VH-VL binders against Arf guanine nucleotide exchange factor SYT1 (SYT1). Designs and how they scored, part 1

No score or structure here was measured in a lab: all are predicted.

Target 1, 216 residues: Arf guanine nucleotide exchange factor SYT1 (SYT1), of Saccharomyces cerevisiae (q06836r405to620)
Amino acid sequence: SRRSSSIVNALSSFVNLRSSSLSSSRQQHLQQQQQLQQKLDVSLEDLPPVPAPEFSDSCKDFLIKLAPYGKFIGIILTEKDDEFKKNCLNYLLTNCFEFKNDPLDIALRKLLMFLELPKETQQIDRLIMAFSFAYYKAQKSYSKKKGIECPWSNADQVYFIAFSLLMLHTDYFNPNNKSKMTKHDFVDLVHNDKYSGGNEIPMAVLTYFYENVTAK
Below, numbering starts at 1 at the first letter of every chain, in headers, positions and changes, except where a header shows other numbers; antibody chains are not in Kabat numbers.
F, E and O are the ipSAE of ESMFold2-Fast, ESMFold2 and OpenDDE, as the mean of both directions, binder to target and target to binder. V2 is 0.75 times the mean of E and O plus 0.25 times the DockQ between their complexes.
[cut] stands for letters that were removed.
Atom coordinates printed by the task and the answers are left out, and those that the model quotes come from them; centres of patches stay.

## First folded at step 1 (VH-VL)

Design s6 (from s1 with heavy chain L99H R100Y F101D L102F E103W W104S L105G P106Y Y107R Y108P)
Fold by OpenDDE, look of step 3:
Structure s6 (fold): chain C 216 residues (1-216), chain A 122 residues (1-122), chain B 107 residues (1-107)
Amino acid sequence: as target 1 above (216 residues)
Amino acid sequence: QVQLQESGAGLVKPSETLSLTCGVAGGSFSGYYLSWIRQPPGKGLEWIGEIYHSGSTSYNPSLKSRVTISVDTSKSQFSLKLSSVTAADTAVYYCARGHYDFWSGYRPFDYWGQGTLVTVSS
Amino acid sequence: DIQMTQSPSILSASVGDRVTITCRASQSISSWLAWYQQKPGKAPTLVIYKASSLESGVPSRFSGTESGTEFTLTISSLQPDDFATYYCQQYNSYPLTFGQGTKLEIK
């Protein structure tokens, strides 16, 4: 919670630091929107139209423009298969999130605390793919610095496990599902996927993830 | 140094419940899988089940209907109950632990108790 | 359940010999295999984990290899203290399962 707040704060601070160059009126509007988002269960539809990126916009510039949308930034950046938006999402995940020393379940939680999960499967896929790459890179870098073996083989493995964890979470907390995925089911699910390297993840690790995801 | 030690009745009557306790000294339950394993006289090893520090359990399907494993963190102990015992349940019962760490990986059954013989006899 | 098949069941050897015990899994278990040593009247002790990783305190004459679903425990030069029963164990899937054991005895 502290780190997620720090990321939100960092993003807000980045927005505030650059907003000093924005007209006082825009700053006030952004602040009002942020305050409203905190107080009201505001939907994306209740917010102003999402700005289109300008040709001259860097990812940083565009993210600043999206700052008022807060938790919806993930949805916005994954709405379409757009290369620029994809890059912006990668930029966001790489520069605004810290995954270096986090287990995957914790990192995923951090992500979802900051960004609302899209409703559409394709958008979820885009988001989790981007997340997985960012996470893997961070983990690899950290492992290298520490002189230890990276616990992950590649980003695809991370992606598969991350996605599986999301599925597990959705299944477990869905009141309409009478039969819940068991720990064994989850382990089998992951181990049966040889293509992503799921079979290379030790059962103990998967059990750990299962327990943490299903914990209330 | 971590030490595990089994305790409980060494003689159980048929149809009764076998009850054992394992005391864990010199370590935490966090990050450890605590297991019960048995070995009939002159035979191999059979995994009975395990419990995680959260209380989550996994049992051997062959014994699932009769097995209950529980943990008491306040006493640094975990227990085994095996109901409706028969002569086939006569064995040396071991408690063991596996260690998991996110960075270092998983080490299965790196510590064992000395084992306790449980005989099922009328 | 994953079945672990060890061979041979009994192995007779002399001090100084190179010995190899084999364990075959009925299906893929990746590298999640452990080897245990058990002496009479004692609990098993971990020798090898992750197919080839030597447990701390275990002599370097012990080694493990893997090839597909086949795993081997090798003792390069048998010492008197090495005569025992050895078990392989998979921890890839529930339930955890052991091989039937290999008794290493003095020739």
Scores: ipSAE 0.043, ipTM 0.651, lowest interface PAE 4.0, mean pLDDT 87
Fold by ESMFold2, look of step 2:
Structure s6 (fold): chain C 216 residues (1-216), chain A 122 residues (1-122), chain B 107 residues (1-107)
Amino acid sequence: as target 1 above (216 residues)
Amino acid sequence: QVQLQESGAGLVKPSETLSLTCGVAGGSFSGYYLSWIRQPPGKGLEWIGEIYHSGSTSYNPSLKSRVTISVDTSKSQFSLKLSSVTAADTAVYYCARGHYDFWSGYRPFDYWGQGTLVTVSS
Amino acid sequence: DIQMTQSPSILSASVGDRVTITCRASQSISSWLAWYQQKPGKAPTLVIYKASSLESGVPSRFSGTESGTEFTLTISSLQPDDFATYYCQQYNSYPLTFGQGTKLEIK
């Protein structure tokens, strides 16, 4: 209910906020605190050198060390192909984000609200792969607990759709783009791809994603 | 409980425009899509098109040049216009609701209106 | 357009019978197949969605299965209330399409 002036305190609270009773108002408060940190226009280069993980660090231990880096945690954890940092990223996405009740487009929005998208293609790929795995696992676990079939075939399908939505958003909101991708083009492109499993997602669902991603 | 009701003229002259509205009660339009489906007397069902609350539409290509579906979210209503009608457009017209619940189980047309017969004759 | 072909067009059966209605899609539709029941003068009602999931309030004697592009609605022990026309409908691709119907009649 109350906002903290301490950016470090707010982000440490977010990392440790995994609880059984997170409410919408508390979730909105956390989102506002993280958005305020993003509005400070801080560069990663302006922060102290990133600490190296110690041999005895758990993922949680290291993430607490990274809390002062805020929105840059995703960039730090994807900087190189590192198994421990990959595990820390999976821990973060599994334990500090709630994806089980979210459509994919909302989950992507939550991810990018709290984590800055890396600039390097390989880092983006690692981030979206980790996100898609965490999202798929959350959805599958939730579906099992509710006694319903998981709508996703596998994490690769989630990854393909997530990247498609990311590309759609950047294309649609690029001020230099005069010929935006239309709903029909997007839906047909995704739905015709049988190897990724896009063809297994109803066109009406892809239309829903398009409308939500292009709304602003 | 969601309720859907079709309304409009039951008799339309050839070459004119068929115009129907569907009132939605007992639920929000948010998170749903609304469709028009028709059934000629004694025949099967044909999907006409659908609309989301954003105004985004998808139409059956067989009718696309003649069909317009629109929504008035402030009145919880959506409308069907079918232009240049002929006797072949005589049918019972239904509105129906689907839900975008892909992540927990997507259902088509879980609620239907009672249907309204539209006869094209002079 | 994905064509949905139902068979048989008319099925005669007695109370207590096990009844099977089939529906074939002209292309893959994954599991995005629904079954509807329609009684004379009434709107269709949803029976099965996602090929095999039973809609709330539908009796457990109804079931759906799929194999490739072939889908089956089964009523394990036919009751008097089950005599109606049944439609399959794919909702994977635009345009959404229905089968031509199967009328289930008293023998």
Scores: ipSAE 0.446, ipTM 0.778, lowest interface PAE 2.8, mean pLDDT 83
Fold by ESMFold2-Fast, scan of step 1:
Structure s6 (fold): chain C 216 residues (1-216), chain A 122 residues (1-122), chain B 107 residues (1-107)
Amino acid sequence: as target 1 above (216 residues)
Amino acid sequence: QVQLQESGAGLVKPSETLSLTCGVAGGSFSGYYLSWIRQPPGKGLEWIGEIYHSGSTSYNPSLKSRVTISVDTSKSQFSLKLSSVTAADTAVYYCARGHYDFWSGYRPFDYWGQGTLVTVSS
Amino acid sequence: DIQMTQSPSILSASVGDRVTITCRASQSISSWLAWYQQKPGKAPTLVIYKASSLESGVPSRFSGTESGTEFTLTISSLQPDDFATYYCQQYNSYPLTFGQGTKLEIK
């Protein structure tokens, strides 16, 4: 008698409840959740030791065990280059997050609202790469169901843009940086990378992302 | 349907400031890039600049020192001010909307105002 | 700035003709090109965007193609309502720039 995906569906529903409003009340709800997260002065070291996966654990089983670790799940699953934990991260991002109706900047913001960004560069890379693959898969599937063209060429293009947006945010809101990147600088940076398909993204889409990332 | 309508003085004296307003009706500001474009009589189109609902602007470098574009979201309007005008600024001025739609992509100018002629003359 | 060169400046044609207007960018703009139709005394209207995508409500006789930095607007069977001036516009980089226009007139 196994419970198939009901617990994972419950976790997904819990995540979606935080972001279910699609109006100004969605922004209000996101602000409330961010305030709660700021008030929670809890570090990973303050929690019980992270359980190791048991031999019989599926990704779903292990994620259920990690649910109490909340915002730290991304850090836990990216600690090192581990195939099982990588598969668990991919499962989490594919089945517990809803990205199909989100522009990339909103989806990235949603990811980082629920999962704390790691401090180590290699961990950040693993998280954003996994996010980009899940996001692209969701967008491609949704486009096919609706009979419309997917705005993204491939997951690597999504990764390049997502990482560029993360770097823009870090650069723009760094108090020690007195020379901020302009919209024109950002467009030029992205469009100069033909290998990653940056030149295939419209300038207006990039400026739209710039406006949203640098706002507040 | 989205409707754009220009308004403002049709005659401006040399060295003064040209001021126009564009009213936006029948749509939301979400995803709107609002531009000013001009066309001197018998000539082609020239992009002046654009504004996002946040107030963020981008200007044509050839006009940047003289141009200010502003937005008033409460009135569903955006405005153009062009300072130190000369006879070369005589043109039909259009406001136009570009919008970002994630699924259908970007349309640079899918809706235009009817245009307003501004003559620079003493 | 990216220069957009249109040819010809004037094109004379008859109803039923297949007509092609060309636009060339001074540097790569990928597919970020739009075509507009402007009738005398009226504002321009969008016909094609992203080089080859037909705007909603535009007749299927209109089509766009791209080859490197060269772009074309084709009307497969010219109708009386199609006589107008046509402009190309790049939106790959700032500032946004337009071609000089092609006036399509009755032969």
Scores: ipSAE 0.012, ipTM 0.558, lowest interface PAE 7.9, mean pLDDT 81

Design u6 (from u1 with heavy chain L100Y R101D L103W E104S W105G L106Y P107Y Y108R Y109A Y112I)
Fold by ESMFold2-Fast, scan of step 4:
Structure u6 (fold): chain C 216 residues (1-216), chain A 123 residues (1-123), chain B 107 residues (1-107)
Amino acid sequence: as target 1 above (216 residues)
Amino acid sequence: EVQLVESGGDLVQPGGSLRLSCAASGFTFSSYSMNWVRQAPGKGLEWVSFISSSGSTIYYADSVKGRFTISRDNAKKSLYLQMTSLRAEDTAVYYCARDYDFWSGYYRAFDIWGQGTLVTVSS
Amino acid sequence: EIVMTQSPATLSVSPGERATLSCRASQSVSSNLAWYQQKPGQAPRRLIYGASTRATGIPARFSGSGSGTEFTLTISSLQSEDFAIYYCQQYNNWPLTFGGGTKVEIK
């Protein structure tokens, strides 16, 4: 919606590298890059204490209060199994991100470009599950509008594939891991999972995901 | 307009070699995975080989594995099929077909086909 | 290899009638199935993908249905240009496989 643009702009200002296509001054350009680098190096503990939601706050109200926390909003909203914060995360992902025309790996990268991945497994689960519901909803809506079949069966299937891609990236780029998952291992593992619907994804699509996620 | 044009089909003796080419125009060739599909005279369609958009992933039908090599040149917007140790059973019209476009986010099966090039393996 | 079986091999219908073509997979291919039309001397033309999504430019009289192992292509009111051979194809597993085709001919 239009009303969510201020939250997206605040998030973008914290992580988005806004640069002119033609710089008129090298000194001004250098100063701008130094300011952007300074923002990117900030940790959550360096910021003022996170405000608690007030009784009268809507999800939009609370997200506006969290806007200065930028990339940490995902960590803040997933810290506890809290219904209000879960609703705020769902609002953020549904109204402030555009996923309708994105392959899953690109959508996931878009998410992680703006929101820092939590360290705790349960927080990662909450973030990726909320992302998967928003992504599936966007894909289903887009498919209906365009008169094409949605390639995804449900949000749980999206979650399984998204989490598998996240694990593949972690496994592949961990310098301490001496035995990397091969393309064959990944495609076979995911495509054999009938419970989570991995067997419903064309092998060509899984092959694409492997190539794209493992590319530097 | 979007099109694929095959060339290289010829009469070849058993045990011979032949190279097929497929020239792409009207679209961003490097964004699409590509396939070769063949059809023997009076028979149905048979998938032969797949190559990903980057060229790093390749698959073959068991009937041609070890004898055929698929490759692509994204700068030249061309797809190739190098055929060796040809047999009478390889006689067919060979089509190149456009497959998955990763930028679209949807798998669309084979939406664009060339007109085909005839390969005849006979003594 | 997933075996695709089409039936009938030949279907004789009159213009204006409904034609129903069947395609069966030896194991589940989800909705990862396409239908192609081929006329003599021509390359195949994609009609349907994702079992039920009509390709751009394909007339509304063509419709696809099914999932898993049983699929159907329906032509609701057959026109003279629809007499051709129709192939189903699964793209769920490597290798990709096609059905043997159904020839739709004039009665």
Scores: ipSAE 0.103, ipTM 0.658, lowest interface PAE 6.4, mean pLDDT 84
Fold by OpenDDE, look of step 2:
Structure u6 (fold): chain C 216 residues (1-216), chain A 123 residues (1-123), chain B 107 residues (1-107)
Amino acid sequence: as target 1 above (216 residues)
Amino acid sequence: EVQLVESGGDLVQPGGSLRLSCAASGFTFSSYSMNWVRQAPGKGLEWVSFISSSGSTIYYADSVKGRFTISRDNAKKSLYLQMTSLRAEDTAVYYCARDYDFWSGYYRAFDIWGQGTLVTVSS
Amino acid sequence: EIVMTQSPATLSVSPGERATLSCRASQSVSSNLAWYQQKPGQAPRRLIYGASTRATGIPARFSGSGSGTEFTLTISSLQSEDFAIYYCQQYNNWPLTFGGGTKVEIK
C-alpha cells in the first residue's frame, strides 16, 4: 500500500541520511540477518523444497505442512504477494501467538524469536503488516475484556510504530553506522507523524521504546 | 501496600539549596518512571521533572531547568530532587508521583502519589 | 507547551445532581489525558486516564470522555465526598501540563 511504502521510505531515508553510506540499510539488514544466522545452524536452502499449497488445503492444513520449516515460516508465507499465504500468516499470528498482554516491543520480540525476519523489504512489510493486525486485534479484545480503553487507535498505527522500532533496531546495532539515531531523533520522527498516528503516542512511551530497543 | 513518602521539605532563604527525597515501597521501583510535581499554596499542580526507570532520560520544566536536578537510586528505591538557587516562586508542596507502568503497555498517567513535602522559600 | 484550560473555575452543584467539567487543550493530545481529584490537605488522586478509562477503585459515577482537544469529566450524581478540586493533565507531549482546576462546591 502507498502508506506502507511511504513509511518505509521515510524511515529509510532518515536512517540513510545519517549513515555516510547509502548502502547501509541493506548492509544493516544483512548484518542483522547474519547475526541471527550465526545462531542458526540450518538455512532454508538446507531444507527440503517448500511444498506448494493444495487447492483443498486450509490455512491450518498448509501450516501443518510448513511446520518442519519452523522459523522460516514467515519468510515462506511472505515470499510472494499471495492471498492464501497471507491468510495463512494471519491465521498463524492469531492462533499461535499470544499478544494480548504484551507491550508492542515485547510482542515484536516474541514474533522475531519465533520467526526469522525476511531479507527483502517487501517481505518485511508483509510480515509486519500481518503482525500489526493480529496484535491490534488482540489488544483491542483484551482491553474490551478488561473494560479499559485500547491504547492503540488502529492497526496502521501499530504497523507504523512496529516498523519504526525495527528500523531503530537495525540502525542502532549496525556496526557500520557511525551515526546512530538518537533518542530525540527517534521520538521526533515518530511523534511528528500525523498520518499514521505517531503523534498520538505519548513521548514518554516512545522514549521507553527507544530505551528498550537499544538496550543490550 | 504501594506507597511513596516524600521528605526533606524545609524553610530556606532565597538562593539557598535543598534536597528532597522520595522513598518507594510496595512495588518494583526500578520498573517505573518517576516524577516530581509541585503545588504552590492555593494554586494548581505543576509538573517539575521526569526521570525514566533507568535514569537515562530526564526532563525538566522550564521554570526549574538549570536549577533542579532529579536523580534516583533504584537499589535504595529512592527518588531525589536537588534544588539550587531557590526562589520565592518555588514555594510549594512537592509530590513524588509514579508514572504509568510501561510493561503493561497501557498509559496510566500518575497512579500513585506521595503525601507531599512542603518547601518554603522566604527571606 | 500545551496549555490546558479548565472550565468553569468553580462549579456549584447540589448533592445528587450531575456535574460536568470541561478541559481544553491548546493542541491535540489524542486520548492521553488524565483527571485527578484533590481534596483539601490531600494529594491528588487519579480518577481517569486515557481520557475515558476509570482508574481502579473509582466509583462508576465518574466518567471521562473526549479526544483531541476537548475533554469532559462527568459526575453523574454528586455525592458529599465529591466536593473537591479536579485537574486535567495531558501526557502526550513534554512538558507535562495540568489544567488550572475546577472547584466543585456545594450549591
Scores: ipSAE 0.735, ipTM 0.888, lowest interface PAE 0.8, mean pLDDT 89
Fold by ESMFold2, look of step 3:
Structure u6 (fold): chain C 216 residues (1-216), chain A 123 residues (1-123), chain B 107 residues (1-107)
Amino acid sequence: as target 1 above (216 residues)
Amino acid sequence: EVQLVESGGDLVQPGGSLRLSCAASGFTFSSYSMNWVRQAPGKGLEWVSFISSSGSTIYYADSVKGRFTISRDNAKKSLYLQMTSLRAEDTAVYYCARDYDFWSGYYRAFDIWGQGTLVTVSS
Amino acid sequence: EIVMTQSPATLSVSPGERATLSCRASQSVSSNLAWYQQKPGQAPRRLIYGASTRATGIPARFSGSGSGTEFTLTISSLQSEDFAIYYCQQYNNWPLTFGGGTKVEIK
């Protein structure tokens, strides 16, 4: 539908904001748009009640119904352990985001530019798991097309790193935390974890991730 | 064509100083982490130093810590190695090499090497 | 520091024969291992990364295998241009380290 196309265009426009192809005048206008959006103090409770899925809804049909909720779509789709909503979230992340040529930290930043992070830890877990599956699928497809080895062993490995980056960002930028996690601590913590496959990621790559996540 | 060209190798006295340069062309220099690798005459390869694409993360081999300083200028597409307190064991061909491409997200080891520049530390 | 040990130091092989080069790490490097070829007076050339992935333009006769601590480079039918020194290199941990090299020479 036209509604589905509009949400895709909005998300694509936000993703392209880091593009250097925009003119200086265009960049100033986009900065003003970002500031105006930040000033809007809208909560999910201020919006109309979230519609329930109908029996005949496809994931796309339901996502079209959710389009007016914007950044809250991630919170809505993770509110409970619901297989249909999980499939809708996977559909959204696979079809409305472009992750193929992105390092994990940039892809995670793109996700959080368009979707508000839930407050409940179980919702955060469901969101990051869905993101990690979509990201791994994109990276595996990209690697196959380029004839190179995928740098990721599986989606669970991506999940472990993505969650670690999210926690690092939260810890590092928390003004109440005087003892921030150091680069050495982060790299060692992740690289020593054999269960989730962090040990398979070169320390240089983990060092890069730390540097970019902690940069202002 | 993707190319790295080292320069600045010379004959110097022990305790002397020298600055090596590496000029990059044919690729987006600012998206790659860079390394110096050296090879003493007739010997194997030894990694010397690493610098991240932004320049904010730096590592050194223990044998050169406190004496060598790696740096980069992304606007000039150049990598540098400032060497001080040079010793006879620093005599080697010094290569610059690129490794991590930020935009691809794939680590592919040292895929491009320069020709090398010879540093000789002798009286 | 992870010590990389290559064997043999020298391998004498006739053209058309198989060459098998060994590389051992003092602790696990997972699959974060590369192989380089170096000819006299030249810079090293990357052959393999990720333990087994051939770099672009590398002939199929070169293959890498292994994971953890034990790695092998195999040249299935040695050509005259393959006589060189071969180095393995781990990139799992700081500092990055190379093996001592294996010289492949004509028998």
Scores: ipSAE 0.006, ipTM 0.604, lowest interface PAE 9.7, mean pLDDT 83

## First folded at step 4 (VH-VL; from s6 with heavy chain F102Y)

Design c2
Fold by OpenDDE, look of step 8:
Structure c2 (fold): chain C 216 residues (1-216), chain A 122 residues (1-122), chain B 107 residues (1-107)
Amino acid sequence: as target 1 above (216 residues)
Amino acid sequence: QVQLQESGAGLVKPSETLSLTCGVAGGSFSGYYLSWIRQPPGKGLEWIGEIYHSGSTSYNPSLKSRVTISVDTSKSQFSLKLSSVTAADTAVYYCARGHYDYWSGYRPFDYWGQGTLVTVSS
Amino acid sequence: DIQMTQSPSILSASVGDRVTITCRASQSISSWLAWYQQKPGKAPTLVIYKASSLESGVPSRFSGTESGTEFTLTISSLQPDDFATYYCQQYNSYPLTFGQGTKLEIK
C-alpha cells in the first residue's frame, strides 16, 4: 500500500542521513543477511525454475511444491503482487511459524532465520506486512487467551516497528557507518509516527528493542 | 520484596564530586530501569538519569556534562557521580526503579530508596 | 523537554471531600503519566501509572483520567492519610519530567 511505501521511505531516509550511502547500507544489511545465509553456497539461480502454481493448487499444495527452495520461499512469494502468492505467504506465516509467545524482535529474528530477506524494497514491504499481520493476530489471540492486554494496538503498529528494527539493525551493523543511530534517535523516530501508532509505544519498550537489536 | 537503599557522603565541598551508591535487594537488574532523582529542600523532583541493565545510560541534559551513572551487577548496586558541585546541588537524592516486561508493559518508579541528603558546603 | 504543569499548587480540603488535581503536558505524552504521593520526610510512592491504572495497594478512592494532554488525579472521599504532596510525571520522552507538585492540606 502507498502508506507502507511511505513509511519505508521515511525510515530509509532517516537511516541514510547518518549513513554515507543509502544503497550501501541496504546492500550491506542484505549482504549481512546474505552472509548469514551464504554459508549455504546455493543461490536461487542455481535451483530449478520455480514452478508456477496450478489452478487447482491450494496454498498448502503450492507450498509443498516450493519446499525445495527453503529460505527462498519468501522471495518467491513476494516477487509479484499476486493475490494467490500473498495468501500462500500468509498461510506459511500463520501455520509454519510460532509467534504467539515471542517479543517482536525475537519473532522477526526467527522469520529471517528461515526466510531470506528479499533484495527489492517492494518485496521486503510485502514480506514484513504479511509478517506483521500474522504476528499481530497471534499476539492478540494469545493475549486474549491469557487474559492480558495485547502489547500491540494493531498490525500497522507492528509493521512500523518491525521495519524500524530492520533499519536499525542495518544501520548499526554497517561497518561503514561511523555514526550510529542512538537510542534516543530511535525513540524519536518511532514517536514521530502518529499514523501507525508509533507514538503510543512506551519509551521503555523501544529501549528494550534497541538494546536487543544492537546487542553483540 | 524489593528494597533500594542510598549510601554516600552527606557533605560535599564546592567543586568536588558527589558520589552515591544505591543497593538493590530482592531482585535482578534484568528488565529494570534504575534512576537517580533529586529533590532540593522545599522544592520539586528532578530526574537526573537512568541506567539499564546493559549499561546503557540516559541523562538529563541539564546535568549531562557532570553526571555519570554506572552499574555493578556483581554487587547488585548502581552509582551516581556528579562533578563540580555547587550549592544548587544540595538536595535529597533518591534512587528508584522502573520495570519493563514484554507482556505486562512498563511500570514507572514503583520502588524508591529512602533518600539521602547531600549538602554542598564549604 | 516536556513540561508538566500542575494545578493547583496548594489545595485545602476537608476529610470526606472530593478533590481533583490536574496536570497538563506541554506536548503529547500518550498515556504515559504517573502520579506520586509524597509525605513529609518520605520518598514518593506510586499511586497511578499509565494515566489511569491504580497501583497495587492503593485505595480505590484514588483514580486517574486523561483527555489529550490533560490528566487528573481524583480522590473521591478524602481521608486523613491522603494529606500530602502529589506529583505527576511523564515517562513518554527523555528527560523524564515531573510536575511542580500539589500540596493537599487540611482546611
Scores: ipSAE 0.601, ipTM 0.812, lowest interface PAE 1.0, mean pLDDT 89
Fold by ESMFold2, look of step 5:
Structure c2 (fold): chain C 216 residues (1-216), chain A 122 residues (1-122), chain B 107 residues (1-107)
Amino acid sequence: as target 1 above (216 residues)
Amino acid sequence: QVQLQESGAGLVKPSETLSLTCGVAGGSFSGYYLSWIRQPPGKGLEWIGEIYHSGSTSYNPSLKSRVTISVDTSKSQFSLKLSSVTAADTAVYYCARGHYDYWSGYRPFDYWGQGTLVTVSS
Amino acid sequence: DIQMTQSPSILSASVGDRVTITCRASQSISSWLAWYQQKPGKAPTLVIYKASSLESGVPSRFSGTESGTEFTLTISSLQPDDFATYYCQQYNSYPLTFGQGTKLEIK
């Protein structure tokens, strides 16, 4: 059908853009598309009911079905603790995003340019955990291929820093919070954490992250 | 090729302010931290502080009450002011750049200026 | 503040010798340790970063190793150009701190 053709073309364009390194013009196009969607104030409730996965669906098959949902795909795949949807999220993040050459703050920005952050804490956790695993895997694979040591000790360290950056951004740009987290507060909070390996990251690197995340 | 060059008065009287400028040539400030480091004659190195191009600073606690580091990105210069100097502040003063590159790692001072001797004497 | 303790303070050696210089951190700094070489009247130059990575243009006779909070710089066969003062420096935590130096001099 024409509707089916349009959906397949949209997903193919989405997957193709995500599967290759984005050029500046492609990034600008994707940013403009996202801005238009925000101006229209479209919510997930305004769209047709989300299709259920079929037993024979691959992750790719189901992601094709989700293509019309655009930025809401992350919310859909994290709604419940569901192993198939978790695998689909991992597939999406591994195959449709390119993280291997990105500092963590840039990779997180890429993620949130294309996927709306869920509002519910458990969904945010599932999204950031899946992102951190995909990011760490890409970094480890690339560093092994190049014969250099991976900058990250493990995926849990990546998760801790990614969540810390997300919380910093949310706190810094919250108009209700009069006591913004300062550079000193953020760097000390992360660097004093010995359980997740935050103390293994130089304070100068954490300062760099603070400056980039709090820039407008 | 990045080059750093210190300039300023080489003789400062006690209780006055030591003032130095570091010119930076040949590069972007993205991913770099600009620092001042000093070395008293015949002694070791002491980190004074650093500044990011945004103006964010970190200072050695031992000097924090007397030190100001600032940057003028339009002129590719950064400066050091150290107030209320004594003979103990006599040293060679270096400006230096720390570099962050994700895959090659952080090189804390991969480029150094020539250094300039500042003598505090009555 | 993290204290960096170098040993020995002075090391006398001959051309061709294998020498080691040690640096011990007062607490964990992970691998965030650099080694610098300084010749009289000159600025320091970076030799080793991240404990064991050789800076570009530095001869392969230089190497660095780590074990816990103890770090070593090794020169496998001294050349005349290698006589200088060497400093370790941690860059894990503020304030950034240097060891007090090791003067490597002609025996």
Scores: ipSAE 0.194, ipTM 0.651, lowest interface PAE 5.8, mean pLDDT 83

